# Designs tried in a protein design chat: VH-VL binders against f1miw6. Part 4

Target 1, 251 residues: f1miw6
Amino acid sequence: MPHFAKPLLRNIITRNLFNSIKKKQCLQYLQTLRTLQYDGFTTVYFGETDIPESLVTGEDFSDGYYMPTPTWCVVHAGGSQGWVPWKYRMFLRDELCIKQEDNLFFEFCDVVKKAYGKCAIVVKERRRQDATRPKEGKETEAQAHVPSVVNLTSVTCCPEVAKSYGHKLLTLPSPYNYLNPLDSAWSSLKWFIINNRKEFCLQSVDGVYSYQYILFSDLISKGIERINLSKWRTITTKVRRWENYYLGKLS

## First folded at step 13 (VH-VL)

Design u2
Fold by ESMFold2 at other seeds, fold request of step 16:
Parts: sequence; C-alpha cells; structure tokens
Structure u2 (fold): chain C 251 residues (1-251), chain A 121 residues (1-121), chain B 111 residues (1-111)
Amino acid sequence: as target 1 above (251 residues)
Amino acid sequence: EVQLVESGGGLVKPGGSLRLSCAASGYTFTDYYMHWVRQAPGKGLEWVGEIDPSGGSTNYNEKFKSRFTISLDNSKNTLYLQMGSLRAEDTAVYYCARDYDSGEWSGMDVWGQGTTVTVSS
Amino acid sequence: DIVMTQSPDSLAVSLGERATISCKASQSVLYSNKNYMNWYQQKPGQPPKLLIYAASTRESGIPARFSGSGSGTDFTLTISSLEPEDFATYYCQQYYSYPLTFGQGTKLEIK
C-alpha cells in the first residue's frame, strides 16, 4: 500500500521551486515569441484535444456496469489567420493508430510554409503525472538538457523538422493555459458537441461501428466549422491581453 | 431592440453571498462576449471579468477571481455573477455589458441599467 | 496593471466652447499601429455610453463634435462646441492588457 504523507509535504516545497522555474520559462517564452513576431514569423498554435465518446453519446457508465469509452483525439492548428488550411486529424487515442502518424509533423510544416511562410509553431507542454508528484533523487535537468522532440500524444514535433522548413518550434509552459488560444477553441468545440449531439443521434443499423464513426466525424466537423476566422481573431486577441499581463507581472 | 437587465442586488452583511443576473434580449446571445463592470458610490468604473457565451471561457480581473464567479445559462440568455465573501468595499452598482469584439476593435457598446449591491452591517 | 490617468479631474466650460480631456496610460497601448483605447460618457444615474473606440473612431450615432486623438500613452478627447447634453463624466479605458482598466473619470460641468 503506498503511503502518501511524504509526497504531500515534499510536493509543497518542490512546487515553490517549480513555480519559480516556470515563471522564468514563461517570461522567456513570451520574449522569444515577440522577437519572432517582430522578425515576421506567423504564429501558429498546434495542438490536440480529447473527445470522449461519452461526451458525444451522453451515456453515463456510473451505474456499476463499466464499459470502456474510447477517446477520440482531434489534432488541429490555428491562429489569427483562422484554422490552418490543413485537414484536421482524428485518432483513436487508446489504439496503436497514433504510431501511423510519425510523418504528420513533416506534412504540417510543409503546409504552413506554403500557406504563411516562416512560422512560429507553438506547442503546449504536455502535463504529466510526475509533474504533480516530485520524484526523489532524480536528475530532472538531464531529461530537459537536450530535448530532441516535443510530443503530443498523437504527434511527434521535432524542432529540427520545423527548422528545415524555416520555422521555429516553441513550447508553451504547462501552467499558463490563458496563453493558448487552442484551449478556448477546444472549449467552444466541446460546447457545440454537448448542445448538438441529440440532433446528430440516429437509430442503429447493421454496421453500427461505421455509423458511429460517421456521426462523430460529422458533429466534430460542424463544430470546427463554427470556429470561424472572426472567432479566431477574438480568441488570439484575448490571449495577447494575457501575454501583456504576464509580461508585466513576471518582469 | 437590444436590452440588458440586471437584477438581484440588495443589502447583504459582510461575509455574505449574492448572485446577480443579467437578462439579455434582442440579439444572438452567443455572438458577443459579456462583461461585469462595477462602480462604487462616487467612484470610477472597475472591470470584474468577462465570459464567452459560445464556450463558457472566462477571463477575470485577478483581484476578484477567488471570490467571484461568472456563469451563464444560454437557454435563458442570462449572465450571472456569483459573489462570495462580500466586503464593505464591494458596495457598488454592478453593470453587465455586451462587447463588440472583431479581434481588431472592441468596445462595450450596450450596457444594462445596473443593480445596486450594498454590503453593510 | 495599466493605470489610466485622466486630467483634469473636473472641468467647467461654457456652452459653445471647446473642452479637452487628457488620458495618459502607464505604458503604451499601441500594437500593430492600432491604439487599444476607448472613451465612454456617463451621465448621473445612467450607465456608461461608448463614444470613441480605437482611440479616434466615433461610435455610431455620436455627434461629429466629439473627436479622439493621440497614440501610445497620450490620448485626448475633444468636444469642439459644447451642448447642454455633453455635461457628464468621461472615462478612458484600455483593452491592451488584462485587467481592462478605466481612468478615474473627468467631470465636465457647465460654467
């Protein structure tokens, strides 16, 4: 049986140092981003969100008969120009299909180069369970000393690939959610799904799995379409107001 | 005609709670960010926060974030401000306002009449 | 927080005369050649009313006697020929950075 009294006290102490490091990383991120924008780089936010099947169906499994709910991962990108003119991707997160997209980032870099020229590609730092529970005696700086990739769960984002297309890959520090306009876009998508899932619900037929996939893809496609250029400009402007706040607060 | 109508103000003891409402009509509620702005007696305007009705995303003045919660009910076209741990300095007229925001230009172009909150013993 | 400081705190002006109200931001509110600043009018017992957005653009229905000017940190609201309805309190407001902040207000009175 694990004993958690030690990790709680150590978590508080190491959290204070962690927060100080993250504040410095945030300031460095913001300064780098502004320099790239001044140098003519187009900012593009690249990321993913989880859409559990239960969100689409409305099914509740708390009645004691557990059934696994697959989680769909939506991968897309956008900025003040709207969604990137790139077909978003849907992956079943709990399958091996995420390994089939090992060249997706190459394709993405090519598409945004053709659409916008040189880009500052921003990927949110993935929060891990070990970030909330300090590990005793581990060399944390060694793991971050020479990072070769920045990973989403479905896509490997390599800085050298971005550089080969003239882009710069930036990592947004995890606790600064206000600095990622994709979070607002994902909230709007999930809101649309919750409020429109009954409209897309049809009776089952033979081939139920294929029918369920079509319903999910149609609902998600319509939700993404609803997040138009005007919405993207609003969201990115709100993020800029937070960027200015943090630049003032952290400097 | 676009209208915003606040309600729920009144007299509350320090440490108490109060929920304000703002009923919106005459426009598509989900197209516009909504704000709460307050004005203490004889004082200027102070921004409390905003919410996106099309996704529920909120942005707060950090001064209020621990005590105030902005929410909404899209089926009723209604904006809410839940206020807790109220203090004497929270005594003010509270306005809701609609924001025109194209991403390039912004302005609170429609305001309600306001509802008065008084915090005293 | 960006502090918006107005000058003067109050101003007494005769009908038909010109009124000038200053607003200074504690840091620049200019981005991509756009000034993220608005002006509002508030009469006693009434909510604020948007006058000028983007520092210099009149809102729909606002008379031509109202004009806004300035850039960066220094902004001016000018009323070229005062009418009786113009006696109110005027606020500048920035939306460059969170939190959104207002100036302390300038009360315009009949002399």
Scores: ipSAE 0.733, ipTM 0.901, lowest interface PAE 1.1, mean pLDDT 82
Fold by ESMFold2 at other seeds, fold request of step 16:
Structure u2 (fold): chain C 251 residues (1-251), chain A 121 residues (1-121), chain B 111 residues (1-111)
Amino acid sequence: as target 1 above (251 residues)
Amino acid sequence: EVQLVESGGGLVKPGGSLRLSCAASGYTFTDYYMHWVRQAPGKGLEWVGEIDPSGGSTNYNEKFKSRFTISLDNSKNTLYLQMGSLRAEDTAVYYCARDYDSGEWSGMDVWGQGTTVTVSS
Amino acid sequence: DIVMTQSPDSLAVSLGERATISCKASQSVLYSNKNYMNWYQQKPGQPPKLLIYAASTRESGIPARFSGSGSGTDFTLTISSLEPEDFATYYCQQYYSYPLTFGQGTKLEIK
């Protein structure tokens, strides 16, 4: 398997490590994660990705002749054990759907408790840029330095809910996203969509929206299934190597 | 309102020195890399270097590393470029720029209006 | 150093027409399905303005007529229907490795 990072890319990654607040957050995250792993917690990465309908249809809206199509949000989780045995979720992203379901995180915590026992649930730090252009407010600093409810755009991740199931909720600091194996899984899913979308455009039914959703759901389901346990182990092994590298460099 | 304001440009003789300033406002200064980029008259953009205000770490275009020093004062939210051993070829408009790093992409999303340095006898 | 080479150096196009600007990197700037390059617009007497980041994503407030495409070493900026305010110089820039480098620029002129 190829090396996780090329020598040239390390210069860009090293640049991001020089933010002293972010360096301390990364070290704290890694030390906490290692302690939890030593104490028998199973590591589970919980997150989301955006899939615009244009990625599925193949249309290029970059010339401005068409209005942007809707964007779908996919929520799932995985780790060295593969995908969590939990039905991934899809949400239509718009202003009214930013917080879809409070009970979803409860359900997730129950499922991973039953599947793996106590878990270290890792969620990527959500910055306003991931959802909207930031206004450079104090909200980003408060979210980065204080334990808080971690909000994905589609679900609220409450530390107290995780704790009630015996889990520990961890926030992966941005910009250390290469320590999140779920990002590699999302990239593989999007590549699969680009290369297989025409296979899933062969049928239509009444209610054009229902037809698109059925084909879209099938395409995503197949893409997720292609990221099997072997692929997850490859991804998490690469992330582990980067974690060890930064533990040595930061400490 | 995010704003970058350069100052300190002017006329200087070859071999001389000059310090440029870039005053930043409207955002958390320590969260963003800062850059110096220059543009000679009628020419393209040339990256001079960068600094991380939270740690003070710098990276330079090797062309300038022996003569130019990037520094900052976090109490004033101010970026500096100290230029020494100036040559006629250093005549340019010097821009400071903020680098918004989301962890997944980066780009110089805010630029100052520039300050002009002229090196001539 | 990664050299960014733009083509053409200058391009004359009529209002309402399409303009296409190419940028070639001396080595791939693709990693983990992301292209580490940006496009900037610069009007005379003004600083550069970020236009497209990550090769294809439009910065906030940039009109939809601007689009970026390409991957790896070969990139294209397309302006689908030129407006008077689009006549400027355009730069590509890589941020894959140090030193950060810009293309030499492409001047878009009114015909």
Scores: ipSAE 0.000, ipTM 0.410, lowest interface PAE 13.7, mean pLDDT 76
Fold by ESMFold2, look of step 14:
Structure u2 (fold): chain C 251 residues (1-251), chain A 121 residues (1-121), chain B 111 residues (1-111)
Amino acid sequence: as target 1 above (251 residues)
Amino acid sequence: EVQLVESGGGLVKPGGSLRLSCAASGYTFTDYYMHWVRQAPGKGLEWVGEIDPSGGSTNYNEKFKSRFTISLDNSKNTLYLQMGSLRAEDTAVYYCARDYDSGEWSGMDVWGQGTTVTVSS
Amino acid sequence: DIVMTQSPDSLAVSLGERATISCKASQSVLYSNKNYMNWYQQKPGQPPKLLIYAASTRESGIPARFSGSGSGTDFTLTISSLEPEDFATYYCQQYYSYPLTFGQGTKLEIK
């Protein structure tokens, strides 16, 4: 009862082409970044992380039911000079999110211009299946490979806004997460939260079936402060070692 | 004062697993990256990987990443190396080392005495 | 990977004489006027000991007879007047790129 594995072979061929394209994108990213750095652009990594509420409370909600836990999104930026000098942003990830002024990237570009001058602003590529599969069977205009907008899930990052401040917006290819020092910063923040969350809880306002109230913003603010300039220099240096590795491997 | 002590080495058959430990004392454990470095009998030094105790971030020599895992327990100031699918060529003395990385310079300034892993049928 | 190649593989030298050990990197380890390479000493039955960092800066407690020089791809460790405790194996190591790599070692023996 042998059966033909044609769909599996087609998937393997498509996967190999996708990987080859991603390698070329990574090499192009690295070459562009190094050129900008040589030309005096300050590198700034702009990104986000999710902090599920269970990480902050320490509660385990696994009771056999489908019960989603709220998740907070923290948005910040940094580089070899430390955190950018503006307040990080927090958003609740559900349908009840507080509306934010959707000019955050505009504000960010102004702040980093004043702080550092021209910047190479690096954001992680937003990988979605529908982004790589244009509509089938419908005629449409073909366009060049110049994305109009590169987004975090919570913030729109417009290349034209960056350009208006003398910045360059770069997209970090998604499979190369070692090239984003924010990932290390976020890991340090989450480890800080796990190890310090008891120290930032409020007492229950109800003596029966009490639960702890948490000064959520204060805990996160303290965790961000502990990722100081020395730490930022270390993690950006570690990223540069990976950049050097990939430049050697992909060339 | 500053001291690193490895343990957990021994004789293991090919395909087996082993977990090495490195107990640190005399300094603030979370201030320093930690490394595993190995040395086969009569051979030179080979870097296995590193971990940031203040966040758990790891960087591996890609040669080992599929079989070796670096982890730690901050409450015990202890670094671990979990080794799986062991081969005869993994026979070596395994050192843990502390690395001070200030962004300007870096160096493994404190080493343990090593623990010996022998993989033999 | 950046290959660090040392020469010679072994060297026999008399007490009080000069020893010179070369290390060549397969690509430059220079960035922003800093050389990302170190020298280590290892005596039999002991772990390695950091001697020189940043190619030329002695670690605290290392005697002045040890000196490092070179830049980019070519580096030298010099011991100006050998003492009995200097007979060991010496390794260069780069931290410019992952993976971190060591030279194969140079064994310094008494003649």
Scores: ipSAE 0.757, ipTM 0.911, lowest interface PAE 0.8, mean pLDDT 82

Design u2
Fold by ESMFold2, fold request of step 16:
Structure u2 (fold): chain C 251 residues (1-251), chain A 121 residues (1-121), chain B 111 residues (1-111)
Amino acid sequence: as target 1 above (251 residues)
Amino acid sequence: EVQLVESGGGLVKPGGSLRLSCAASGYTFTDYYMHWVRQAPGKGLEWVGEIDPSGGSTNYNEKFKSRFTISLDNSKNTLYLQMGSLRAEDTAVYYCARDYDSGEWSGMDVWGQGTTVTVSS
Amino acid sequence: DIVMTQSPDSLAVSLGERATISCKASQSVLYSNKNYMNWYQQKPGQPPKLLIYAASTRESGIPARFSGSGSGTDFTLTISSLEPEDFATYYCQQYYSYPLTFGQGTKLEIK
């Protein structure tokens, strides 16, 4: 700013506005979700988590080691019906994005349609840092100048694709982590990795990393399998208790 | 047999800290949410919070969130309650409890005998 | 927070007679035709013991004289023929919303 701003006053104003906007977004999200559930939509939480290779090996080469360890992005979905019957995806988190993930959401929407019928697909809000103006949510199409895509770092989620399958795409406001059961599922997966990684290690005889991928894929697959239907029902029920808390607190 | 044993209670001055332990045995520790529930002298039951031993996920009664921390050690099948900035109104018997959760219903089906915390100057 | 209000606060009843304890939630604890409500028994110097879950289902090992009924906001625990071991404090508890909350308790005494 080239003129003398009042940073203390702006800080107080922006905090109050941010809190008001986020509370409104949360209430809107919850009311929309409950309406869709009443209307027979199956709720499905679609999301990602990062698994650095160091979590799998148990080693941390933070001593200025110039070869960074790979970080993998796992993409999956689930709800009170368990994991979606869809092959989860693992993507290498590169400095340049892999273009092949553009069609992933089409495949996902088709699979959940066949499995559950119409779905409320919930994706956690990412990469929005400012509250420059109150945003009412809800997709609008005056002439399509509003964002058409909800972005995960590895996957593009297009509302029009969801709509073409009879689904509704919802964005979960970012400060409300208790409302995303995938966070609990990801924590359980990482716990499984930490406690079972030795059972999936290969002794490399010549430093070939291809065998490590085989074990890594098996480790992830077993970790996901351990989060069974009963576990999914428990974590979605716990999320619903938070939903009820926020609905009561905000009204 | 399923058994929960609390320990670590005692007399603490206001503003002090205390860590309670709950040793679990007779079941698969990572299959069940675990709770802390307290009961002030002559009063009813008050839920403090819960933890999932299979991932470390916690849910707190917001009343306690800034002062109390629930944690665990899976290698010892032990649940902890770290209490800080203690006040006289924190005087209570503290119970740990196991949550039987089928995904359709839940209930605290096993309780420890409790450990007493007294906060007094 | 959902407030669970029990009535009466205490109740004196003769052996062999019926006891009825009421619990009212400050908002409905019904979701998808399920009531998210439990009953516990607590004897002096002992921890609570789960009696009834899902409003009406007896826990394993609980005698048939205990029954739970009600839905939404209004719930009742009934003990059809009191025995000496039934004199205790009884708590209702909801798990519909965080925080989990208990009623204030109803003390059941020998008349």
Scores: ipSAE 0.739, ipTM 0.902, lowest interface PAE 1.0, mean pLDDT 82
Fold by ESMFold2 at other seeds, fold request of step 16:
Structure u2 (fold): chain C 251 residues (1-251), chain A 121 residues (1-121), chain B 111 residues (1-111)
Amino acid sequence: as target 1 above (251 residues)
Amino acid sequence: EVQLVESGGGLVKPGGSLRLSCAASGYTFTDYYMHWVRQAPGKGLEWVGEIDPSGGSTNYNEKFKSRFTISLDNSKNTLYLQMGSLRAEDTAVYYCARDYDSGEWSGMDVWGQGTTVTVSS
Amino acid sequence: DIVMTQSPDSLAVSLGERATISCKASQSVLYSNKNYMNWYQQKPGQPPKLLIYAASTRESGIPARFSGSGSGTDFTLTISSLEPEDFATYYCQQYYSYPLTFGQGTKLEIK
């Protein structure tokens, strides 16, 4: 009894402190966002999603006779103005591909500046991931106290780069995923993939992954195009309903 | 013609489960958000939740989120409400409704006739 | 949750007369000069029917005798000259914030 009570009470106290900090972060995020919107900043949500090739092929790898397939990363941005007029990126999720795209955020900031002027660029919170040697060595700074590490996307999104273009970079707290309209856009893309993948499947893929990439790229392009301006306005409006809910609940 | 038809209502004991269906016809199912709204006998309207048929995204009244699940089957143009751990206060007529959403304005412009759920010992 | 409070709960009015139903939101439903609220009509044994969206815009097929007005927290539905088919229960509904909420309803009866 005493042994059980000590671990349970410790977890409850720690969890309550974590929730209080996340509530404060959410309120600060929402207040900052509304101030920037009032000050004429265009809100742009920048982010990424993973699309495993098994989603495209429909293959089940739990049986072991299917070969494992890689995961693709799609990087894009949008808001109440629709998709940003910026060519989305699609690359394999591994260390080499990520390193090749390290200048992506500079290009993005320039494009949105030219398209919209000053922007509030919103990026979903990610756990802080210290740079590590590829061979070995994983470190965490988290202590028993509530973590203070803020996660950024796999693309390096530097606040000083955004500032140099007149933008403001905002981090959306992770427990409040309803506040990110990109999540709805990504769900629509994945739903499109599931319901249309047979149309893009080649029976005789001649063992060259370039053929699979071509079909995959076309499928992704069509899925993104289907998420038009009207759809973006709908999902950003629904996010605003959650913003209003959380402002009322957390204030 | 645009039509929504609910089914699956009936008498169920407290703690039981029930799955409601809403069959849609006469329009492009994936173009409109779909809602569940309930009305207890002699009472007003209560929003249960919504789903985007073009992506599966859901938004729930947090009151119901732990017990109710909204889902759909695009191949059958059918919306579902899975209800678990039913209580006497869940007794109501359950409506499905289509949301006319223009991006800036919305309204439930088409409703089904409703299906009655009675939770009683 | 935003509470939508209607008044009166019940109203008896003669044919050809004006009926006025009010709806008060517990907080403003105005954003960017747009009011995020709707009016519905419900007859006994029937589902609700959308009358007015965006506080003041009539849905297609709704007679001109129905009008909505107000802004922020205070809204009014007016029926300028009652006809027999107008005797029903009327609900306001906000979509400014989740959860979506309805007023308690106003039953309009023939005198």
Scores: ipSAE 0.678, ipTM 0.884, lowest interface PAE 1.4, mean pLDDT 82

Design u3
Fold by ESMFold2 at other seeds, look of step 13:
Structure u3 (fold): chain C 251 residues (1-251), chain A 121 residues (1-121), chain B 111 residues (1-111)
Amino acid sequence: as target 1 above (251 residues)
Amino acid sequence: EVQLVESGGGLVKPGGSLRLSCAASGYTFTDYYMHWVRQAPGKGLEWVGEIDPSGGSTNYNEKFKSRFTISLDNSKNTLYLQMGSLRAEDTAVYYCARDYDSGDYSGMDVWGQGTTVTVSS
Amino acid sequence: DIVMTQSPDSLAVSLGERATISCKASQSVLYSNKNYMNWYQQKPGQPPKLLIYAASTRESGIPARFSGSGSGTDFTLTISSLEPEDFATYYCQQYYSYPLTFGQGTKLEIK
């Protein structure tokens, strides 16, 4: 019965330290967010989601075949005022090609400044697993992390850029998933895709990505429109209930 | 006519499992958050959790999250509560309820008649 | 968790008289001048029924004799002239914070 007990104890000690750090980060995040809201900052959640093409086609490649399906990344933002009046972005996440939009965050900061004035821009923290991976350059890390990364992968969100527009950039701690209303918005978008993909299929002999992108873009656009202002108010209000829970629990 | 009908209650031993169903009719199922609420004999109401049928997003009372799972089948307009590791204190009438949420305000405006779960040796 | 405490636990009132039920939240449920609190009625052998939402707004079909008042932590349900159908248990409920919580209930009996 050698060695099992000692590695388990090490995992418990490491998890305890990690949880303590994450609790402090969550409390700091919530206190900062509430201070900014009191000071008149509009809260805007900026993020991304991955949509594998298998979700759109309905085909299942999970039976062990070694051929990854292409994945699309949707980048958008919203809050209690609805989707930001900014055209969402779509990127193809092939294993060979990861697109980084130059100046996208600058453009975003300008748009939300014009629409809402000063904003608290909230971006989801990257997973700790991704942070512990090898020390290779950003280009190599981005390619290596395509299957496992969420938020911040395709967009560099610089705090000094936000500050130059009068905004504040906040990082949402990853263990606290209830605190991100974009997660609910993305779930609603994916639900829409699953239930409406048949209506957006063209009768094409060749399923090249150019034709699929046109169909896919229309499907995504319709799905985003369905997540209206009323829906955004609902999901942000439910996030506020979680914020109130955690503020009481962690204080 | 809007109706919610719970089923699947019964007698179960401690440590056992049970799955409750809530069949919805008379409205567009995906337009409303749905709740599970329970009431122990002679006691008040206790919120279990909620789900958004138009995306599957859930919010749980943390008291139950490790043992209870809320799910749905949109093709059958049916809400489920999967209960595991049942204890005597889980003995209650379980209600499903529809929430008319307008963003700023909400209220459980339609309730089922409930289904009874009894956890006893 | 926000504890909703009702008083009294029970009360007996004659037909045509006024009934007053109190609900106190362990912390404020007010946000942006809106109270995140509801009242429900539950008759024996029946599920709860929504009476009042937003502390003071009657749900559709609820008679005008029911009224809600209060703000922050202290709330009141008033039935101005009791009818036979009003004998039930009444629950307040907050939706300001998770978990959603109900008061312990107030049983309204005929005197």
Scores: ipSAE 0.756, ipTM 0.908, lowest interface PAE 0.8, mean pLDDT 83
Fold by ESMFold2, look of step 14:
Structure u3 (fold): chain C 251 residues (1-251), chain A 121 residues (1-121), chain B 111 residues (1-111)
Amino acid sequence: as target 1 above (251 residues)
Amino acid sequence: EVQLVESGGGLVKPGGSLRLSCAASGYTFTDYYMHWVRQAPGKGLEWVGEIDPSGGSTNYNEKFKSRFTISLDNSKNTLYLQMGSLRAEDTAVYYCARDYDSGDYSGMDVWGQGTTVTVSS
Amino acid sequence: DIVMTQSPDSLAVSLGERATISCKASQSVLYSNKNYMNWYQQKPGQPPKLLIYAASTRESGIPARFSGSGSGTDFTLTISSLEPEDFATYYCQQYYSYPLTFGQGTKLEIK
């Protein structure tokens, strides 16, 4: 039957078109970023990571005695200047978290304006799967009338808010993972947690949420502090080496 | 007192595999990026890749990425290079090196003595 | 990849004399007024040794007779008064872009 060859050819053509589109998006991102840097914009990477509470407590899931534990979201930002002088946020991944974090980006834009002046704020392209399995319908949204926003799963990043502070909001296209220094920072934070959680977990008290939250916050705070200015300059410089590679390769 | 000691080199046939080790001592292992650099007989230096021991992040020379894997064991302060699908042109002395990095500037300030890999029929 | 090209490939120089080694990058390695390149020395049977970073800054413990200069694409290593231990192969290396790349080397021999 003649059909057997057409689906394969269509898949090859579709994959090639997708790759071409992503390469063009990456080149446009890099060219825009370089233009903004030349024009005196400070580059700031704004993002989030998920920290399951079990990573902090070290509790074993496989025995079936332990209940599923919540996942915490850490939202922060940094660049070659170090962590932004803005208190990172931790919140539980649920519907309540989304409603309260609507104005977080507004506050963030004000802080970075005062600290650095005009910024190129870079956020990673949202993965579609993070929006695939909502609870029974999504009844609430941060701003229903703010089109073309760049969303973290727990924070809405509105380009118009950034622009009102003199900033530019950029989306880092997937799959160019090497271009986000926050990924390295998050990896370092998670490794710090794994290597230091035993000391903090010995102080945990079963059933006492306030005690666990305090230990969790202390461990996260120490992990973030461990990623100092020198570390930030290193990981940012390594990202720039990848930027230079891709600018040469994709031009 | 900072020391890097490579091991695991030897003779292998084309298509074979080999794992190199680099034992580090005399400094805080997790504070410094680590590199693999190779030097073919009578040739210059070629960068293979690097790893951050404090998070596992890697950056490879794309030439090697499909065949070589950099990993580590923090409990042993040891860096590894897993090499697969070896070819005659992979014959070289393989060095591990520590990266001094203060932000915008960088340099491989401590090197091991190297371990020799020979790939031949 | 950024190609680093050294010249000459080799040279013979008398003790106490000046040696000059050139390195040219296939594209600029200058960013924000900083040059992202290093110089290394390698003696036979030994690993490389870092001499100069950031094009012109001597590594700790490197004698003052070694100096680096240049910017952008054109760089020079100068040894002002050669000592017996200076006869080695010298490599420039860029860290502006991945992959990190080295020059082909310049062998400095006793005349």
Scores: ipSAE 0.728, ipTM 0.898, lowest interface PAE 1.0, mean pLDDT 83

